# VH-VL binders against Large ribosomal subunit protein uL10m (mRpL10), part 179

Target 1, 224 residues: Large ribosomal subunit protein uL10m (mRpL10), of Drosophila melanogaster (Fruit fly) (q9vpl3)
Amino acid sequence: RGKINIQRPKAPHYERARVVAVTQPKYPELPKAKSCFKTRAERTQQQQENPYNEIIAREVRNWLDHSRLVAFFHLSSITADDIFRVRVQLHKQNLHLKSYGSKIIEQAVKNTRYEAIVPLFHSNHCIVFSPDPEKTAALLRIVRRVPQMVLLGGIVEETMLSRNQLVAYAQMPGLHAVQAQLVQTLSQAPGHLIQQLQAHQNSFVQVLDVHAKNQMNEETPKST

## First folded at step 10 (VH-VL)

Design gd18 (from gd1 with heavy chain G101A; framework fv_imvotamab_arm2)
Fold by ESMFold2-Fast, scan of step 10:
Structure gd18 (fold): chain C 224 residues (1-224), chain A 118 residues (1-118), chain B 112 residues (1-112)
Amino acid sequence: as target 1 above (224 residues)
Amino acid sequence: EVQLVQSGAEVKKPGESLKISCKGSGYSFTKYWIGWVRQMPGKGLEWMGIIYPSDSYTRYSPSFQGQVTISADKSITTAYLQWSSLKASDTAMYYCARHWADLSFDYWGQGTLVTVSS
Amino acid sequence: DIVMTQTPLSSPVTLGQPASISCRSSQSLVHSDGDTYLSWLQQRPGQPPRLLIYDISNRFSGVPDRFSGSGAGTDFTLKISRVEAEDVGVYYCMQATHYPWTFGGGTKVEIK
């Protein structure tokens, strides 16, 4: 992956190898290249005659089709540096944090089994994809330390799970427990699951309201 | 188990039309992109374009836009690359390859050699 | 178009010795979504290309652990820790961060 992949062990790691490495010719320090990442906005500006949304929508569809773990989050205000650090941490675990506009998501899932998720993306959001469902516990551990990201629910092994079901899945040991939970989830109507996911989003809005009021009362001096 | 099988070698004259094929098996054909890559004799690899077989959406490299047509028939799990009028400069090995999520071309066909001579 | 420059053009190596291939892009390959769509392909003589490494450092299934990838931004490296006879071929880096997708010029690994 990125720069954080230094954690992958390199062989050999014995004394003789270090002596040989020290005597090897050293590469000059890499020159700093001035480069900026092309943002979605910049790519859209480059594609005036071809709607950029058309290709990105299919790329999103492809991520949905090939990810055995998809987690949906509400995203409140967060700095670019903070979200970048979270993205790097997730990437080490083969977890891919993505953000797409609601219009792109609608195009991606229209006329597919995923179209029920559209209502989740009416406000600020992000999605985490992974080909490895065993990483659900690692995902929740990392996101626990990011209060701006609030879990709404997800898809595991092509099965829609509510927030509580996804949390329960992360705690399950072994294949038999997971199979039992998936059988239960498969019996639920898609509308019911979406309503549960939206309810969690609405609960988060209420929590933010209460928290804001409590902070105002705590931080603001008594007027009279 | 995953296989991409391409059609056989072709020998054509300039101005002739040609359609070569790439048949996928051992996987869900509509869930992967299929890309086409050209390799001219003794040269490196050039990306030509991709297709999403589920809805036949295509995207071409600017160098190949208008020069070739990429299509797919999901009922027989086959992608196609075609020319309306071949040129001698089209002489090359053509590979198809499977792709997902912009990460990689993971499985490749064996290649189709196209020779265009007078 | 993103230009991908590979060095060296050829790498004669003694069996069992390491080999290293460099790939430099004209612009950063880090996408705004956080992924770096940089892969390495191997093409043995007379055969189609084969995926070795994707997303800078992830080995594709069936690829021996003697192959490793590293790098960030614009500078990437493919290393073979102990070259074996079957490793002879041309190695290409490829970027899929920016359209059009582009390949490096290739590096030929051969036994001396």
Scores: ipSAE 0.358, ipTM 0.646, lowest interface PAE 3.6, mean pLDDT 79

Design gd19 (from gd1 with light chain H31Q S32A; framework fv_imvotamab_arm2)
Fold by ESMFold2-Fast, scan of step 10:
Structure gd19 (fold): chain C 224 residues (1-224), chain A 118 residues (1-118), chain B 112 residues (1-112)
Amino acid sequence: as target 1 above (224 residues)
Amino acid sequence: EVQLVQSGAEVKKPGESLKISCKGSGYSFTKYWIGWVRQMPGKGLEWMGIIYPSDSYTRYSPSFQGQVTISADKSITTAYLQWSSLKASDTAMYYCARHWGDLSFDYWGQGTLVTVSS
Amino acid sequence: DIVMTQTPLSSPVTLGQPASISCRSSQSLVQADGDTYLSWLQQRPGQPPRLLIYDISNRFSGVPDRFSGSGAGTDFTLKISRVEAEDVGVYYCMQATHYPWTFGGGTKVEIK
């Protein structure tokens, strides 16, 4: 029955339990190792294809392939009425706000050039699609009034852009050649968006690497 | 220009097999769903099923599950609707149509009239 | 299956006057993800269906601005602001939010 899965999900309850478990590591190893292995087997079984998810995953892939602008957002708690009003405003600008489960996104992008976006969707999220990249400025104007939507980054003309790069792109409307050059300049390295979105850990790694290199350079005096 | 061209009208006897076609052109065939819709004489539209040509994934309306087979050959950008054994009640106009996203069915074929008579 | 009920069954209208067609679904078409795949199709006599409106209110390419769509949840409306002779035909609403996809029974627009 699709009614139980769609209309009355208990996913929020399980989501809260998972968040608490992640933030509260148990001091001893879980005594019921068999229960852990059993849940692993159940999880593996649950990873089998769901017909509903198979259809929607292909729709998501279809949207990604047909959109010249894709913007990724973290979505905080928002009422159905409020998100509906935002969707209507976006739609007037040919901007299509979609919300999909993380497992559907994972299935949609697996073994494609979009696979790198999967980490963005391990929390509450939504995506805005548009065939018109010139609407990036309109998108940012509309979402600026929606504090529950936090821009993470996007894809413009098949190039992955960080939040800052997407904002820069939006500030150059009506100059297509300059916009194309900007996208190329900002995205010289593949995967740069993911690196910037994981900035907290990557910045610490970079700081440690730079610090280590500076210390090594200080140990070996330069010959002049 | 996006175009869906269907095969010509068919006149068959009950119990005969039939395969009709829908050829897509002017777009990337594998990136769109192709659906089949039946219209019985003087009646409305009925969704039969859909196929994603990229991997030949199909989904049927419960009313048509086991009654017809939908397939596609992406090398010649053609989708098919097939009956193993026709019935008089299969007499109808059959349309193919392209689908993606919120557009649902955006472009339609011209239709294939199938008449099953003894 | 979601049942799509159209009213009226037929709409005789004078040239240049407005026409309004209603479509009601037996269940809300809005899923938890917010998607509403509701479209309107026009079928002129002897021709295949043609997409007019998609996602409730958006005109498809080449569709005159006299056609407009609106609605939410279970109640949807197609309006023709000024009916022209070429608008004669049967109009269908369609939902593709739930499987199986379903069509309304159709509304015949005729000139009186």
Scores: ipSAE 0.172, ipTM 0.601, lowest interface PAE 4.8, mean pLDDT 78

Design gd2 (from b18 with light chain H31K; framework fv_imvotamab_arm2)
Fold by ESMFold2-Fast, scan of step 10:
Structure gd2 (fold): chain C 224 residues (1-224), chain A 118 residues (1-118), chain B 112 residues (1-112)
Amino acid sequence: as target 1 above (224 residues)
Amino acid sequence: EVQLVQSGAEVKKPGESLKISCKGSGYSFTKYWIGWVRQMPGKGLEWMGIIYPSDSYTRYSPSFQGQVTISADKSITTAYLQWSSLKASDTAMYYCARHWGDLSFDYWGQGTLVTVSS
Amino acid sequence: DIVMTQTPLSSPVTLGQPASISCRSSQSLVKSDGDTYLSWLQQRPGQPPRLLIYEISNRFSGVPDRFSGSGAGTDFTLKISRVEAEDVGVYYCMQATHYPWTFGGGTKVEIK
């Protein structure tokens, strides 16, 4: 009388397993102590009162206040080692690559002239800050070799610029005063420019979706 | 040019209150944080806390929470460090220093020596 | 609290010779925003501290190029390529990645 399927022992009594499941108070949502659940309002209040978020939001506002160049990027899948190498290259040019959570960005720009940038951060993102707007050309040269970073737009000398306007700014002669004058000339009404920045984000998401579908449906160069 | 000028040396008795100052000039005061650092005689540096003068937001080291109050008056570009009741263990040099987004103390005040003895 | 350990405690050095100071943190100083907020300060006798290096390796304005910083994660080094008489003083590393901010215990650089 031996079991030939010794590696697959079966429960001797199915009713035993059911009784154990019914009597065992193993529910992930219920603690084995006093039941004290916070309301949705109390949970929301705790999130808003997080001391870490409060200080980091002020740090972000400080970066915005001190940066005459701010560039917004969508960030695709990239290894920690690859992004570190990009950060090192940017830092040599006084360009500071930062990543912040969407909630922190929202807290930082709320009730400021930059509030309209919030929709840009609903997906994977990063921001490059610099006190030196003359480094815009260096920034674009470096990120051309980083396909995972896609430029959405930016702020130069307190003026919001689309992707194309930033590229135009970067190609200008190297005198800061001349570049600042161009920025004034290219400036748009804030509402119109925000619509352009949001449209770029939406268009990029749509382009990624179409590209992904095309890659999945297209024949591979190598047959198997 | 950028300067942080601190108030003069103080000699106090235990239990007395004290408020020392740090006046910034040569820069946009509200765009920088001000931090306070303690140096006990012959010892190293200890971070006490920081203030963002734009909205008077403060953050303290746990060792100094409840021991001191940091405040700022942006109309006169001055930050303050205050004790409600001094102790002999508060005897030290106190420095103010500014920082911004790279989180480095770039310019420092000359220091205020506080001596507390009976 | 993050513990910042500096070695050596004192460094007697001959004029013109190099000096090296190490700073080790009890945990990684890479902040959630991606940067490392490790700075080096110099305090000459009777003077307030002076910023030398910020974000590991960047020299502050007016700091001589004989000062250099390096490191990553938890292990950082300040080097002085050729020590001059005016370099005597106490050197501190400081981290601002984690709250509360903390300083190393200091390294006294002396001429022998």
Scores: ipSAE 0.499, ipTM 0.760, lowest interface PAE 2.4, mean pLDDT 80

Design gd20 (from gd1 with heavy chain H99Q; framework fv_imvotamab_arm2)
Fold by ESMFold2-Fast, scan of step 10:
Structure gd20 (fold): chain C 224 residues (1-224), chain A 118 residues (1-118), chain B 112 residues (1-112)
Amino acid sequence: as target 1 above (224 residues)
Amino acid sequence: EVQLVQSGAEVKKPGESLKISCKGSGYSFTKYWIGWVRQMPGKGLEWMGIIYPSDSYTRYSPSFQGQVTISADKSITTAYLQWSSLKASDTAMYYCARQWGDLSFDYWGQGTLVTVSS
Amino acid sequence: DIVMTQTPLSSPVTLGQPASISCRSSQSLVHSDGDTYLSWLQQRPGQPPRLLIYDISNRFSGVPDRFSGSGAGTDFTLKISRVEAEDVGVYYCMQATHYPWTFGGGTKVEIK
């Protein structure tokens, strides 16, 4: 396969369109013929349960549940030795490069908030997980020197982000409050979903405020 | 601090039922797998099976499928290993251990000694 | 099932000297997700196992830097650079790449 330009990396047009579709609030509309074929394949898969796929799907779900940073990549032809070197470099930064079959990804994210990512995995792909969203800058620095890996998008703090939004996030200061504000600002989530997230945050803030006031009322002022 | 605390030693007769426990604390119980490992007296370690407490999905080693039942109660952060009918060959130390991500068993319980004799 | 063969069965070592344990799998431990799920456990007499190394070469929290892991594919090594009295025990390799998970037979490290 051809190499991509690392100085000005370009994603295939169809992959960029797929990332936009993934970050939007609704499923993409499918043609009737394609939809019928997909339904049949899903029924066949349901009849032929694979215990191996079931356990691996839960491993993927476990990684998603523990990762505050998830990045999706298209993967061009690369040698086992080269990808191993990339994996080692990423691991030193607490970044975990994984490759799973599309059926396993679909099983892992089915009926979850992450279901929209399925279209990204119809071609050769890999995923990078990290419990530390501060490592996004390190991730992009490392991957910039791997032309075979093309960033498609990702998830930061449970918010789906396009390639450009992830790049913007990586350029922000490491302060938690600033990063949280950026994620909210860059979010492509629908208004009702943003309101739900805001409501959860406001409930948490209210709990913290009540707790802080109770602590101040019960505790003598102290020096640290 | 992450801890897995197992139930106390058991002495049973062949044919009796038994359920031993492993209580997790200091972490989000539903986000980690719990595995069970057997160690026969003077022997090495044998993996028995795992459970994902979030949905009680279980996977067993073929050698233990049908021999034991693994379950979990997430409301009390406890995993269980159960026998319907014990055999003398079940005499062993049983460990529970936690895993996620890299599939290593990172924290281990202290072990439950099960002795089955006539 | 994947067979994990450890050598030696026992390793008497002089305090302060290095010790080396080998683990060989019956087939490649490279998982379909691209990683290799090989770990090393230490079991001191009368104690539960303790994780030392995960993903071939990564030390677990609290594990002294005298412990190191290496290897790829089917051949893996655990090294102790300077054996101390507290290192006496049985060491196991474990694979979680292929179902069912399997352990090596163990290597007893003892002071001579």
Scores: ipSAE 0.318, ipTM 0.630, lowest interface PAE 3.4, mean pLDDT 79

Design gd3 (from gd1 with light chain H31K; framework fv_imvotamab_arm2)
Fold by ESMFold2-Fast, scan of step 10:
Structure gd3 (fold): chain C 224 residues (1-224), chain A 118 residues (1-118), chain B 112 residues (1-112)
Amino acid sequence: as target 1 above (224 residues)
Amino acid sequence: EVQLVQSGAEVKKPGESLKISCKGSGYSFTKYWIGWVRQMPGKGLEWMGIIYPSDSYTRYSPSFQGQVTISADKSITTAYLQWSSLKASDTAMYYCARHWGDLSFDYWGQGTLVTVSS
Amino acid sequence: DIVMTQTPLSSPVTLGQPASISCRSSQSLVKSDGDTYLSWLQQRPGQPPRLLIYDISNRFSGVPDRFSGSGAGTDFTLKISRVEAEDVGVYYCMQATHYPWTFGGGTKVEIK
């Protein structure tokens, strides 16, 4: 039987619900406590002793150690469907979009060369990993069409780069000698990279906060 | 060339202790997890547990918790699986395998056959 | 524990013909980070397992193009486009999304 859109029929409701369920983050359920209620202290102890967090923190450390390209992003409000589409596009380029809680990031990088990145993750964030630094240009082309993802900076060949430095790296032709010289020059910059990345993040967060507040002030209150 | 080389076959009696080894070479040993997998004669694969050699963090399958101990010595790039007291039901082929991040086991040892009989 | 159900238990295939192996998980394999940690292993007679496919569809180094993986959520498929004599063996799916990690029961591919 015909439908209103015979050239491009809309996905049935059951298929959409199924896709959403499949793409939603799922954590293994922890065994239920013997008692229905726990004290605040007991709940805090359970969170600190969570074996899931310990294993995920080591997985994050593995990704950092095995990735020659790591890009950090501020992530504004985005639908599950939209982020899934971005993840699929990135995956085709061997780029792996990950999102972890700030506590897990802190645990993963504590006592490592990467500890300085922790301040970047106190706001909504995501990270893109790749074993292939030549994919930096592809990454930036894909993210250009995703306004909810704001580049903060990254790590290329174990060197911390600001947003502008990472963009410059992406624009280099496939001349490995030229790229190596750029990375070497950038690595001579002293300890201001993290402060620069944090300043950009704070600046972007503040700009987004001001913009969001201005839009809310211009619109009728949504909650009312 | 990435290789995982396991110790030779063992024939033991019930109640005896045993420690088998898995030596990694051709890669940075501390940057990869090592897992242990059991294969009973004529049966499929069973995951036993994993170790992160950098800090010796271990995670066991509930079915193997308390039955075996997994350890590693990063100075000689070797992981171990040990029993304090073997049972006839421990008769199986035991494999070690490497993984990192969210990848599955990418390289496997040749296996160690453990036979426990009276 | 996550139960991984493989079908068929055995697959007799004529040389050069395609083979298809299905794997179904008792729960969704999408992890909290949005990724799906499903892999396929091949075990030839008397040999250790070898990684064929990781993260649903990515071929491991040295794996021929005739092997392909697909699927999402709870339903996954391994396909061999043109079966060769060296493909004889048992194939296992494995999930690493949920602890404990679990394997499918295996599918024996044999030449008829």
Scores: ipSAE 0.303, ipTM 0.635, lowest interface PAE 3.4, mean pLDDT 79

Design gd4 (from gd1 with heavy chain T30S; framework fv_imvotamab_arm2)
Fold by ESMFold2-Fast, scan of step 10:
Structure gd4 (fold): chain C 224 residues (1-224), chain A 118 residues (1-118), chain B 112 residues (1-112)
Amino acid sequence: as target 1 above (224 residues)
Amino acid sequence: EVQLVQSGAEVKKPGESLKISCKGSGYSFSKYWIGWVRQMPGKGLEWMGIIYPSDSYTRYSPSFQGQVTISADKSITTAYLQWSSLKASDTAMYYCARHWGDLSFDYWGQGTLVTVSS
Amino acid sequence: DIVMTQTPLSSPVTLGQPASISCRSSQSLVHSDGDTYLSWLQQRPGQPPRLLIYDISNRFSGVPDRFSGSGAGTDFTLKISRVEAEDVGVYYCMQATHYPWTFGGGTKVEIK
């Protein structure tokens, strides 16, 4: 990827990217004689693709492919030390706490049966993955001590469950065959589940927005 | 059992093309990344790149970008490492290894020795 | 590239005695997803590498409990509580947090 001074000439301190963009000549369009003409939109999409987001999206897909339990949480402000302690406690139970940006989640679930969960991730979130769905009870016990993590719902055995359905699943341990039947019984309508998860997420975000705006107006108003 | 079985040793001349293979068995091939690692004689390990067989997405180390091609055919559970034109400096042991989650490379192939000499 | 510095370069050990290997990264290995992708590999003479420890301190399946990992951020340690003859080989730390993935230079464990 080259050396700093060789690959990158010194740019001015102010408005660096803008100055460089203005001084760069426009890339000339390919001659119309060429049969394979890429549209401006296609070229723009290729240029805007983020290689980091692409690889991490496959990482998320990899976790989804290996996890029979996936739990979605809203995450409020928490210190790095506190979240690290929670991660260590969860890992002892084969529960893996991960955080990803919403664009990465969107790319990971695009064109899959889970695409409809994307709206859950338009605010601060985290996800817990596990190959062992029997650890759902352990997950809820640990998270009960972490008020910054609010359960939104999850996926068990490839079936989307609301918060209440996931809690019910955790209270009814059993053999794998019985658990599979239970999951099917609990998950009566995927559309209803998505609506419930979105409603919980949207309601929580709205409450936070209203509360934050009200507190800002009362405590320390600053303009512009 | 989980196994990654690599193709046999190769002796080539500079300028020749080469494609070596890594066949996975005993697991769901498309659910694991396959990475390639080079070890030059008497030296340490170097990560070359990785492929996700489910959609054939690849990512390369900058040192190997444009030098090799990584591909996979999930119908025969095989990943490939390919050179269009070998150099003497490509003489090394090449390992494939699978990856998922935070396990890093959990299972490794036996290695393919590639010798390039005039 | 993230530089992974291992010390010592070689570790001659008497059978039954402990061995300790250090790995230091040029930058924090905490990934944006919150995890630390630091692992330890063992390579016996003439054999492919073998995973020993992943996510700093977790032993891979089949790895004896005499192997332990510890550390955080940029400083990591692999310990062997009682070295056995079969432990002879080169040990590597590896990071998969930052692109490109990189390995330490290796530490040779040998019997004196």
Scores: ipSAE 0.532, ipTM 0.772, lowest interface PAE 2.2, mean pLDDT 80

Design gd5 (from gd1 with heavy chain H99R; framework fv_imvotamab_arm2)
Fold by ESMFold2-Fast, scan of step 10:
Structure gd5 (fold): chain C 224 residues (1-224), chain A 118 residues (1-118), chain B 112 residues (1-112)
Amino acid sequence: as target 1 above (224 residues)
Amino acid sequence: EVQLVQSGAEVKKPGESLKISCKGSGYSFTKYWIGWVRQMPGKGLEWMGIIYPSDSYTRYSPSFQGQVTISADKSITTAYLQWSSLKASDTAMYYCARRWGDLSFDYWGQGTLVTVSS
Amino acid sequence: DIVMTQTPLSSPVTLGQPASISCRSSQSLVHSDGDTYLSWLQQRPGQPPRLLIYDISNRFSGVPDRFSGSGAGTDFTLKISRVEAEDVGVYYCMQATHYPWTFGGGTKVEIK
């Protein structure tokens, strides 16, 4: 009905937890959802040689080829239910939220102009794709209500944009503004833009730490 | 407009080879996957495999692995499904369909009816 | 392989009345990338399949708003709010989360 506000809540009060447990739908029996814990080397080798990863990497390239808007986010802890609600809300605006492992992203963008984005995905991350760059404003409005998603930057009309440039683009009206933004961004060296995005990633880690502390402080006093 | 046009109906004998085609037009052929789907007479749909025409990467359903070969020629925007030796059980309607992102199969060919009998 | 079970097998319906088709998967269709690749296809007699809905609830271009999809995890529903004569055909759910991709057995919608 209303907006989605997916701030991570503190643990529910004992009574509330009890009510939730009673009303929670019962899903089918879970046999044994566990696989062997592999060493880092074994996991890396298996993923590199995995046919599944080869297919998914081509899916990522396919999304990049068809998307005029790609936004990169750092993703903090969020429940499956909460992220599902965000995904549904984004879909209504033709915005497609995806999560891929860094190895798959690396494979997808190698030998392309966007290979330099790989370092953005060494932390927890997600990507939003859209064929419609006019949806940037809608994207930022929706994500503003999801504090676990922190904008790092993106690609608009095949041009790399920092967080601040994406925010500015969202506020621009019409085709002339779009052309002005592209020209302005294209005047910068690709390496410089990537360094700016990486610096913002580090700044966002600090922002997330502050936000986490503020969330804890807001929850600790109980009421305010 | 986007179109996938398949080759005409085929009547073959067991043991014969066959190659049917699916020609794409109205879009960038190399940016879309092409999949093949079988429908036996009076039955439902079965996914056979998929190809990415840009680099000819293929993936098959285990039920069809080794039974058919999927290929594509991007210079003439055409995908192919081929049998080296047909069986009577290959009698079916064969559809090609394109895909990108998570849209599943968005546009479908008209189908190619393959009849294998002695 | 993922088994996709559709109910009912056939749905005779009066023109203008709603129709509902259920699709259940043998395991969760949530992909490792976070999405659920569940789509619905319509096949009219003598015609190729046509995409109606992708990603559970997203209507494909040109598909009338009387078609809607819903669901999550393993339980999905396709609804036609007001069945029209042109809606006669077989409806299939399809999953593309797990390889091999699999289809439901189909539900035949007929006018009674």
Scores: ipSAE 0.354, ipTM 0.667, lowest interface PAE 3.3, mean pLDDT 79

